VHH binders against q9p7d3. Designs and how they scored, part 42

Target 1, 295 residues: q9p7d3
Amino acid sequence: MSVITQAQEIPTVAANPDFNYEGDPIIIQLCDRDTVFELSRDQLLGLPESILMCLFPRGLLLDYEIQECQLTQRPLIFQTADFDPSLLQYILNYFQMAENRTANDEIALSPPPPSFPGKCGIILLKEDIEFFILPPISPTTNIAIEVSPNDLLKLKQRVAQRLLQQKKIFDCLHLENSTSEGSAEKNLVRMLCYSGFHEDDEWKRRIQEPHRACITSVTLTNLDFSADQGPVSDPEYFPVYHKLLLFWQKPARKCWWDSSTSITYNGIEFATWVRRVWTLELAVLGANTYETAAV
Short names: E, the ipSAE of ESMFold2; O, the ipSAE of OpenDDE; V2, 0.75 times the mean of E and O plus 0.25 times the DockQ between their complexes.

## First folded at step 16 (VHH)

Design X4 (framework vhh_7pa5_2; at its last look DockQ between E and O 0.35; V2 from the best seeds 0.00; counts 0 for: pae E 7.3 > 2)
Fold by ESMFold2, look of step 16:
Structure X4 (fold): chain B 295 residues (1-295), chain A 125 residues (1-125)
Amino acid sequence: as target 1 above (295 residues)
Amino acid sequence: QVQLVESGGGMVQPGGSLRLSCAASGFRFSDYVMNWVRRAPGKGPEWVSTISWYGGSTSYADSVKGRFTISRDNAKNTLYLQMNSLKPEDTALYYCAASYWEYPDYSFKEEYDYWGQGTQVTVSS
């Protein structure tokens, strides 16, 4: 089912924090489909755990591989698992820019409080959709109607386009239908909006694989410490970023089915069955000597 | 209003069996990971078992593996715990608990979004 849900306590990319590399900076090449990405050891280790799990589902013994490459004078190249290169480029660019801001000590409009364990928080929210198109059962043959391969491809393209039009991150939670006060869905949206999201936010990246009937969406955003300042008169107000620290290097998943859509093709109505997986993770850059309170 | 109501507790002799039920209302049950947690008198909470949203993945504390079986019926909004080969150390209040997220480690107390009031299980000679 999910590598995350198997009580994983070991990082996907294993590295020796005490290892001392002498000489030139270590450059790593990642081969992701037809694209080669170059990054440093620190850049690789700084990626969110959920992304490292996508790239290296069987794990990677990074410092062992570095030592073996140095001993054999082979290039330091790793083949990743199948992950969309445009999404990887977006993520790498985002973290490079955040690392540059942190390294240059740029003045932030809302600096982190002393209890935050670093200089910058980055929230990763990811949606993985797998959709299924169910032809109706023919009453004459008692089996699903047959659809030509070309028509099936066109139908998949139409379903994918409809799902891509659902660009607003939170619409899939159907909050307007909830009667529960303080439901977990409403509390999730509230937590994210107090952390720098907005209720009408759209996915920053949303891509489709029509031939595989899947859609992947990613948004990275900066944790905004000014978004949840609390009431002026409450000295014991507990800021929401403390809850986000539960996700620091510990991605959490939510999986559910959504079958509320259908599509008509050649006068026939096809049911659409959608499986959604959300992944939420906090990355912390520029970690300092301060410690957060235990939670 | 969210409500989790446990039932099926009682007194049983060692080696006996009980089946606990937890009726859920006020939220979409199928969207939650469901758990059983127990608390012996004077002790802290102990995680017992977890079942995924659709029932395809289950996990158990080492102390109950092979004796307890968790299950769920999403059509009835009900969680179950079949408890066999009961021991005196199984004596506790048993709570039904719901979690919106599937976490890698259920040692975090705040990861349970909803709790029931508990049902007493007493195993004594």
Scores: ipSAE 0.013, ipTM 0.500, lowest interface PAE 7.3, mean pLDDT 79
Fold by OpenDDE, look of step 16:
Structure X4 (fold): chain B 295 residues (1-295), chain A 125 residues (1-125)
Amino acid sequence: as target 1 above (295 residues)
Amino acid sequence: QVQLVESGGGMVQPGGSLRLSCAASGFRFSDYVMNWVRRAPGKGPEWVSTISWYGGSTSYADSVKGRFTISRDNAKNTLYLQMNSLKPEDTALYYCAASYWEYPDYSFKEEYDYWGQGTQVTVSS
């Protein structure tokens, strides 16, 4: 890969590699809403950057905090930002499973190529939806129809429910557009499918955020290196493995706006604008962040 | 056919200003994050600035922060770079580049999907 800039971003969770903790693994308690999660220092550092950004939007000097806790004989408890505990649990479980498989050399039917910086790749795909309901304009008065707060809440709930029922990951990409403009989304689907997704895949977790017109969805999958064997006859074939490395500990985003969702309430149609933000990230087990520059 | 055509380059004295433009065609402009990348003589490519799909977010290299302003007009399929307080070290070929994804940093050429041919900016007394 041709290097353009050497801009090193400071990780969300900063660790000091020189910190040597002798003894048993350091166990950290994460308080997320009303749930407490326990994980090791290494497990925390091994989470996707995008997730760490959600948990610690202001950053965390992890080793500094650990040291301070030890010096003051305080428990190693860290408060996270507001993040759905069920999502976090899903992510933690998935990584734990992957780590166990890696440790036992039982990871995959398709081992990574020798050039892969680790033993296992995990792809994280996250969707953040924010939706807005627009008041309709009365055809008789040409004035926006007033909606009570209570009715608005009901409308939001209805929209949320509709969105929650949309479980397929790729349904939002409107791939039926035969125009050249649809090529980007087609390429996206192709890339993801070559990496281990399927066209009919569903979100593994999809939740409505409390008291917000927001929906968060997450799916994790193992990087499938065997899928990179495309037909030689496909002019659009590219080594997906190399492209995916661009996402290694570097969460990339894609944003869409659409107004395809409408709701009818009391005979009145309400237009809805939906903002979708995808986050794609590759996590590599068994690799150090410092090795990213070598790719 | 996808095309990115840069314009607005030229020779300017230190402290001067230039405005670069990039006209895009052959793809849906609003679907891409737009970037400026420059290459100075004898140096490798350097990321300069990025603007998100709808202009809601912008980022700049430290070397140009406070002096350069990136903007876009999606209706005109055009990207802009206002360069103020130009310095000799800003001398470079400036490229317009499109990226489907927004990355935290743009360190690799492969993070860009489309490139222009570049426009020359020379800052000299």
Scores: ipSAE 0.862, ipTM 0.945, lowest interface PAE 0.4, mean pLDDT 89
ESMFold2 (binder alone), look of step 16: mean pLDDT 85; pTM 0.864

Design X5 (framework vhh_6fv0_2; at its last look DockQ between E and O 0.59; V2 from the best seeds 0.00; counts 0 for: pae E 6.0 > 2)
Fold by OpenDDE, look of step 16:
Structure X5 (fold): chain B 295 residues (1-295), chain A 125 residues (1-125)
Amino acid sequence: as target 1 above (295 residues)
Amino acid sequence: QVQLQESGGGLVQPGGSLRLSCAASGFRFSDYVMNWVRQAPEKGLEWVSTINWYGGSTSYKDSVKGRFTVSRDNAKNTLYLQMNSLKPEDAAQYYCAASYWEYPDYSLKEEYDYRGQGTQVTVSS
């Protein structure tokens, strides 16, 4: 019997399903930069995988660590990797609110279909931007113009500011291109809009990473089951939420480059290359984490 | 019109080598993660290999690791699969498949945005 070791994607935060904590909820302290967050074991495990990967890039044997802390009478304090605390706070608050709504049966606006594995779906969309400034070439000498370190810093700051002002999620997808190439982006926008996004939605959080030419943006939305009322008459109609289930605790990524951003400094135009990475993930509240293996 | 055209399949002896190619047209090739999948007789579609948009990341089914190499040339809109040390169990119809998203695991993925008609690989003494 060849144990088809289904490469069970080892979760970033590994928990022991047999770990039975009798008593009060286990409260964990997460130290993220200069901020300490308190959350329960279950809350931590309920975070999107993509976020957990950011917080714990080396993985975390959560229950092992908890047990060790208990045995040694040490506080349950875990250090995270460098992650913007304001982003984490936003995410935690959102999930907390969602949990509260679910617990109070207030999710009356869009009840999940019976086939949905949980009570509530939350879609996470994250963007990671890295941008690069190219030195201009002198038209007279054909040599790259030397830019002082100070000027380069200023240029980076200007680019960052420009990017930070771009708040609309879908503006970067250049949807105006009627060509077949634009079709994929259009489909993406359609999919997301059917899921609960709007065409004019803005990033709920958009921050520049400290000391880096990087911008991280995050938006969460509830999965709207009512938005996808396809024609009941089409037997081939596949609800969008079924597609999104593919992203359940399995973050998908999209990467592309754009050079649409230019900056003029002291009369010189600087070209900028921007690498964009989108991460899309579905989190399901009220579902057994063990059921994810079946999808 | 989107087209994926596989080529390079054929009959080889065990231990032999083949190089598959997939010519893409009708879409921006670099916008898609490219995959090789295969289907043997009386078996389902199985994932073989993945290469991301710019070739910076590759993944392989365990059974083909060390033997198969996926690559791509975005300038030529072409996907490649070098298959070495072929085994009888590698015999299948091989398909080039495109996915807009990069997934953490393709092992269970059965649907792709685009898929070619395939090329037949036969491994027999």
Scores: ipSAE 0.785, ipTM 0.910, lowest interface PAE 0.5, mean pLDDT 88
Fold by ESMFold2, look of step 16:
Structure X5 (fold): chain B 295 residues (1-295), chain A 125 residues (1-125)
Amino acid sequence: as target 1 above (295 residues)
Amino acid sequence: QVQLQESGGGLVQPGGSLRLSCAASGFRFSDYVMNWVRQAPEKGLEWVSTINWYGGSTSYKDSVKGRFTVSRDNAKNTLYLQMNSLKPEDAAQYYCAASYWEYPDYSLKEEYDYRGQGTQVTVSS
């Protein structure tokens, strides 16, 4: 078979398309730390693939588990990987509200064009930060400054607080320092701003994991078909949302180091190294369940 | 100024080997996923191989798997392609290309953030 010619990744949560359940509605319980979330099968399957990868990094055979639960009469309960429950609640609420709007056929001021494969698009942008503090070399002794474990903890807490307060999504790209108009960073921001983001947008959720040097940020926004302000008179212009369809159920990642953050402690400046990973994904509501993302 | 400069192309007989290099400057090489793409005179641009930021993941077009090996040296800002068991259909202009995002599937990707001017690979027959 020529299966390799059409690359198709196995979804993180696998479902049987012929699944038919005639009993009571299926309720799934997700245990995420000290929080239990109740979801329907369709609600779980509708989450962005990048979020499902965070919740189930080893995958989940959902309909197999449902059948085994029914056969053995055990509760349908899954333990998730470590993911902040406030982030999951934000995502679930966002998708529920969007599904309610779509199900009621509410008219948007900028409806999608006929070539878009659904009723609305939702863009997920996620940032994962890991940060490190490097003690400087003393100017008088020419050796690294000693920092007590308690002082190091205070420094980490101060760095985390500063990073949490840097809420503007695009500031970390430092567009003002770019020497090229065609830089990859500028093209990324241009694409997102033509899709419904604004240059001054702030992360909707931004949290530090307890007792860790890690910060996770998530923003969901509606794909704004009127925000594509390209040359309206250009007959060869190609709308930006076509590029975003490449991310439909197939999240993309970028990773880089950022050294623009520092902190002063006892008159000494400490360098801070920040590793950032961005994840970009498009969700499409009201699409056919058998469609693979296509241009 | 961003520069990607390919080298190592040339004329080989069928079954021969070549090693392509791509020297990068003007951007932070380790922040980019690197690719090899090629174009034959009768064909459009064709993806060949991809390597992630630190070399932990590589991928290849099916027709070159087992014959080609991609690698990178971030200390030297250099991308490599070792091509073994070359066939006449491998003859093409080979380009290195940089991608800001890591995509799950490059076989359908038509546009890259940076691309070099290429180096010619010719298989004599």
Scores: ipSAE 0.089, ipTM 0.543, lowest interface PAE 6.0, mean pLDDT 79
ESMFold2 (binder alone), look of step 16: mean pLDDT 83; pTM 0.837

Design X6 (framework vhh_7pa5_2; at its last look DockQ between E and O 0.62; V2 from the best seeds 0.53)
Fold by OpenDDE, look of step 16:
Structure X6 (fold): chain B 295 residues (1-295), chain A 125 residues (1-125)
Amino acid sequence: as target 1 above (295 residues)
Amino acid sequence: QVQLVESGGGMVQPGGSLRLSCAASGFRFSNYVMNWVRRAPGKGPEWVSTISWYSGSTSYADSVKGRFTISRDNAKNTLYLQMNSLKPEDTALYYCAASYWEYPDYSFPEEYDYWGQGTQVTVSS
């Protein structure tokens, strides 16, 4: 692949490769809201960049902080930004499981090809929803109907509940007309399905953010190398996993708006605008982060 | 059918200015990240600039920063590149390219979904 630019991305969590810690693995405590997570330095560094960005939006000089803690005999405790602990737990558990499988050479179902830079690929798909309720206009007065703060809160809650019940990942993509844009969306679904998703897959985690008209959803899946057996007759066939390598430690985002959600309250229909932001990232286990430049 | 048609290229003296345009059709232009990429003779493709549809944020290669300005008109489905203070090293075929995803960087050709045919920019005394 010909590199167009040599832009080196600075990782959210910066580590010094020259830092050699002799002895037992360094255990870090992450404080996320009221929950404390324990993980090794390597586990932290192995998390998807998109997740690290959520946890540490201002970045983290990890090895510097570790060194400072050691010098001052302080515990290795780091405060994260506001992130749902249940999501983090899901992610950590998934990666831990994957690591264990990799370590035991149990990943037998879909071994990576020799060209793959690691032993296992994990695809992270995240959705961030922000929704807005628009006041209806009175047909008689042509003025926006006033909604009390209390009623507005109830309306938001209702919208949130409706969105939380929408569990299928790809349903939101089918709402758009079969235009050229529809083609891109179809291609997206195809790509993901060839990588290990299914058309009827549901979000593994979908939560409402506290005190916000926001919903965050996350699904992790293992990259399935066997899913895309391209036509043997096409020498220009580009396997889907090659495309996904573009997302290795480089999360890509897609945003769009939809107004498909409406709520009726006291006989009045309220329009709702929903902003959806998808984040797609590939994590590779068993690979050095520095090898991403070679892809 | 998806089309990207570049225009505005030509020959200009060093220090001069050009404005490139890219007319898009056959896809929802407003939902794509738009990019300029150039290829100089004997060299590989070089990313020049990107403009997001979501944030409206713009980014530039170091080689053109401060001299080039990328903009877009979604109503006209048109991408622009204002090039000022042109240098001989800016001589290249300039391509308009569209990306479905917003990437942290645009280092790889595979990050672009649609390409134009390019417009030639020549900076020479």
Scores: ipSAE 0.489, ipTM 0.773, lowest interface PAE 0.8, mean pLDDT 87
Fold by ESMFold2, look of step 16:
Structure X6 (fold): chain B 295 residues (1-295), chain A 125 residues (1-125)
Amino acid sequence: as target 1 above (295 residues)
Amino acid sequence: QVQLVESGGGMVQPGGSLRLSCAASGFRFSNYVMNWVRRAPGKGPEWVSTISWYSGSTSYADSVKGRFTISRDNAKNTLYLQMNSLKPEDTALYYCAASYWEYPDYSFPEEYDYWGQGTQVTVSS
């Protein structure tokens, strides 16, 4: 089956690559909760699309805003949507470090060279957990038991700590219960491990969101094909390589519920439901918004 | 043993309605994003509509917005497409397709993990 016709999505942060801004670099201030981040136009446009969608869920017409700033002499300051500043700092630092590596004549890319000469691939994997605690139905009253606000808070803290301690990225896929070779979960792990992950990898950042029953985890990894036989010599390489390219500047999401979790508190067993959303994206340093992956 | 079996196709006059069904088996239906893709005679495949897992989010190609409605019943492992105000341009072989990931667009056949055999819809006149 040939390429499927569909209207192309508009980027979250719209910019015209042909615009030329003379003079000093354009500096943008992002206000994210209590933290202000300063970055250049190129640094903002270089962030993964999935992260830009978190920061600007309604989009941003960046070059329009720059031109309005120049005409009206107002500052370039944008309020982001609610996003954990420690995660944004980790992401910004990672991309800065990767840019410094590619600027060095002693390139730290893994052999053999990747298919994007002069560019660096970065895999973003993000997990968003929302958890719910459901009081059981009392057999005597036939309604949910009453839980004091203090007890509910303690129960939420115990659930959050249990989830935070589950640090290994792939454990939540329950691969030991899979009976079939070629399951989607096994293929996902194989793809990532051929590309720079290891089966026992832990999340680089894993945090509980303040005042919410939510946990967010992020790992950034350099694209690294040194663990396989190379692009042409391995018969399995083409399927892995092709599937990873599907994520080239196109974040994809996977959502599922874990309904089997329970926790006991004061002799009462509470059901705990966990909704997990994974986001996977291949970001490319030095990308232009009109560049597309070869697929 | 994965199967996607479409049904409900047929011939209909312009302005008419049809409801397509897709019966799924051999995989955890609720873990997959479900799609309709169509192939008109002499043309390549065209994405029609997508429905997400538990959130119920839906999306449609511009050519079918307001006329087609995608839905799913996870208890029955069944995907549906209600097609109203049908036009001759809607004549195509309609495929049910499943993807493990929700992509921002579905431009490449490799983004789908499972395909049905298709059901023919013909809007004549």
Scores: ipSAE 0.506, ipTM 0.791, lowest interface PAE 1.9, mean pLDDT 80
ESMFold2 (binder alone), look of step 16: mean pLDDT 86; pTM 0.885

Design X7 (framework vhh_7pa5_2; at its last look DockQ between E and O 0.53; V2 from the best seeds 0.48)
Fold by OpenDDE, look of step 16:
Structure X7 (fold): chain B 295 residues (1-295), chain A 125 residues (1-125)
Amino acid sequence: as target 1 above (295 residues)
Amino acid sequence: QVQLVESGGGMVQPGGSLRLSCAASGFRFSDWVMNWVRRAPGKGPEWVSTINWYSGSTSYADSVKGRFTISRDNAKNTLYLQMNSLKPEDTALYYCAASYWEYPDYSFPEEYDYWGQGTQVTVSS
């Protein structure tokens, strides 16, 4: 792969590679809203960058903080930004299970190729939805119809509920199949399906953010190397996992708008605009962060 | 069919200015990350600049920071690169490229989904 430009990415959670802790594993407590999570230093560093960005939007000098806590005999407690604890729990559990499998050499179902920098790949797909309700215009007066705050709240709740019921990951991408853009989305779906997703897959977690017209969804899957069996005879065949390596510790985003959602309330149709932001990231277990530069 | 057509290249003296344009068609231009990439003779491709759709944020290679400005006109489906204080080292074929995803960095050719044919920029005394 020809490198165009080498840029050093500054990680959200910065660690000192020379930081040597002798003794028992360092256990960190993460306070997320009203929930406390316990995880090791290595577990924290192993989380997807996109998630770390959510937890620590201002960054974290992890080893510095650890050292400071040790010097002052303070507990290793870190406050996170606002993040749904159920999502975090899902992510942590998934990675823990993956680590356990890797450690026990149980990844027999889809061994990575020799060119893969680790023992296991995990794909993170996240969706952030923000939706807006537009006031309807009276056909008789050409004036926007006033909606009470209470009614607006109800409308938002209804929209949220509708969105929460849309559980299929790829349904939102089929709306523009006839356009050149549709082709790009089709390619995306193909790529993901070759990687381990299925066309009918659903979000593993989909939640409404508190006090916001926002829906956050997350799904994790293991990279399936067996699904990418291209014709061996095509010298130009590029395995999908190679493309996914572009997302290794480099979360990519895609944003678009859709207006396919409308709600009728008291006989009035309300138009709804939905902004969708997808984040795609590959996590590699058993690989050194330094190896990302070599891909 | 997606098309990217670059224009505005030419020969200019050191210290001069050029404005490149890239006319895009066949896709919703506003939903794509747009990039400039250049290739100098005997060298590999070099990322130059990016403008995203999400925030309108712009980024530049260190070699062009302060001299080049990327912009876009969504109404015209056109990408621009204003190049000021041009140097001989800026001599290259300049490509317009579109990316489906927004990446933290644009170091790899595989991060670009569509390419133009390029426009030649030559800076010489």
Scores: ipSAE 0.376, ipTM 0.712, lowest interface PAE 1.0, mean pLDDT 86
Fold by ESMFold2, look of step 16:
Structure X7 (fold): chain B 295 residues (1-295), chain A 125 residues (1-125)
Amino acid sequence: as target 1 above (295 residues)
Amino acid sequence: QVQLVESGGGMVQPGGSLRLSCAASGFRFSDWVMNWVRRAPGKGPEWVSTINWYSGSTSYADSVKGRFTISRDNAKNTLYLQMNSLKPEDTALYYCAASYWEYPDYSFPEEYDYWGQGTQVTVSS
């Protein structure tokens, strides 16, 4: 098994800012649509695995590329897959702020317990929506109602706008429709709210993908150890951060269809089908410098 | 009220076949990732196979790949495992397990939300 292969070398695209690698640390340029991001190796590898998969779905042989850059004295430039640059900027800024706090060893109000494997936990929740509009069948013609291309475009724009306005993270789970206590959706919301989310939280970023019926949303939050102080006398109590460690570098996915939304155009109701994919991942900062003993 | 009930275990000679079934109730079976997990004597749980609910994508442990086939019937709320070319090392208690999330790998018992009681498979001559 080798991280270096001649058959998997990716092409590079030079950015306009000139790199000078002589005597300086390696700077990586990521070309994401019309935006160039400059970052170090550690900043790139510190991104959540789920985000790295979005940027490099075919993989990246980073250590080989770094060695080649050092030997040839050329800048290290990668073309990412199609990922919204405003989302990437939000994520990079969030991790840089968190890294600065842990590097300065700033006093936290709720320090991690000894069983946590680092100094700080960051929870990533991501939603990917693909939506579809289904014209009703005319009872007269027994054929789907004809919709002009211009009207279909307006319908898609209205659906997208409505979905963008639905900014509360947990509303799409329809918890009020659940009839049983302890449903999986209620347990998920409880776990997240005991870890630093609030039930009325809104997506921090929610973007329509260009030229397609897709919406991407991302929220990052700090794992809050003070929110879950279960009773000391309950031997069955399992602190929520232990559950979150299941997602450490193991992004988990949940995919479902949501048909609870419809839209009216010219007095006609169109059904809207929404496919949602949630991705949940825990990032842990400071694990290499300090490892918290497990409990 | 959640129940996962395995059946179809038994004794079989090496090279033989068995088909395990798991009847599910008390939850929306069609919305869940379903798994087979086994526990050999003196060992911890070993993931065997997974089938997701939205695409029918399947995955297998290397030790069973090509010999075992996982399938599900959402209309009957039933999970299956067809086991062919059985070996003595396949001897174990086989569990049906349900998970809310699709993980990239299943390494921990806590990744499964619901468990059956298991059905014994013994491969011996």
Scores: ipSAE 0.552, ipTM 0.797, lowest interface PAE 1.4, mean pLDDT 81
ESMFold2 (binder alone), look of step 16: mean pLDDT 85; pTM 0.866

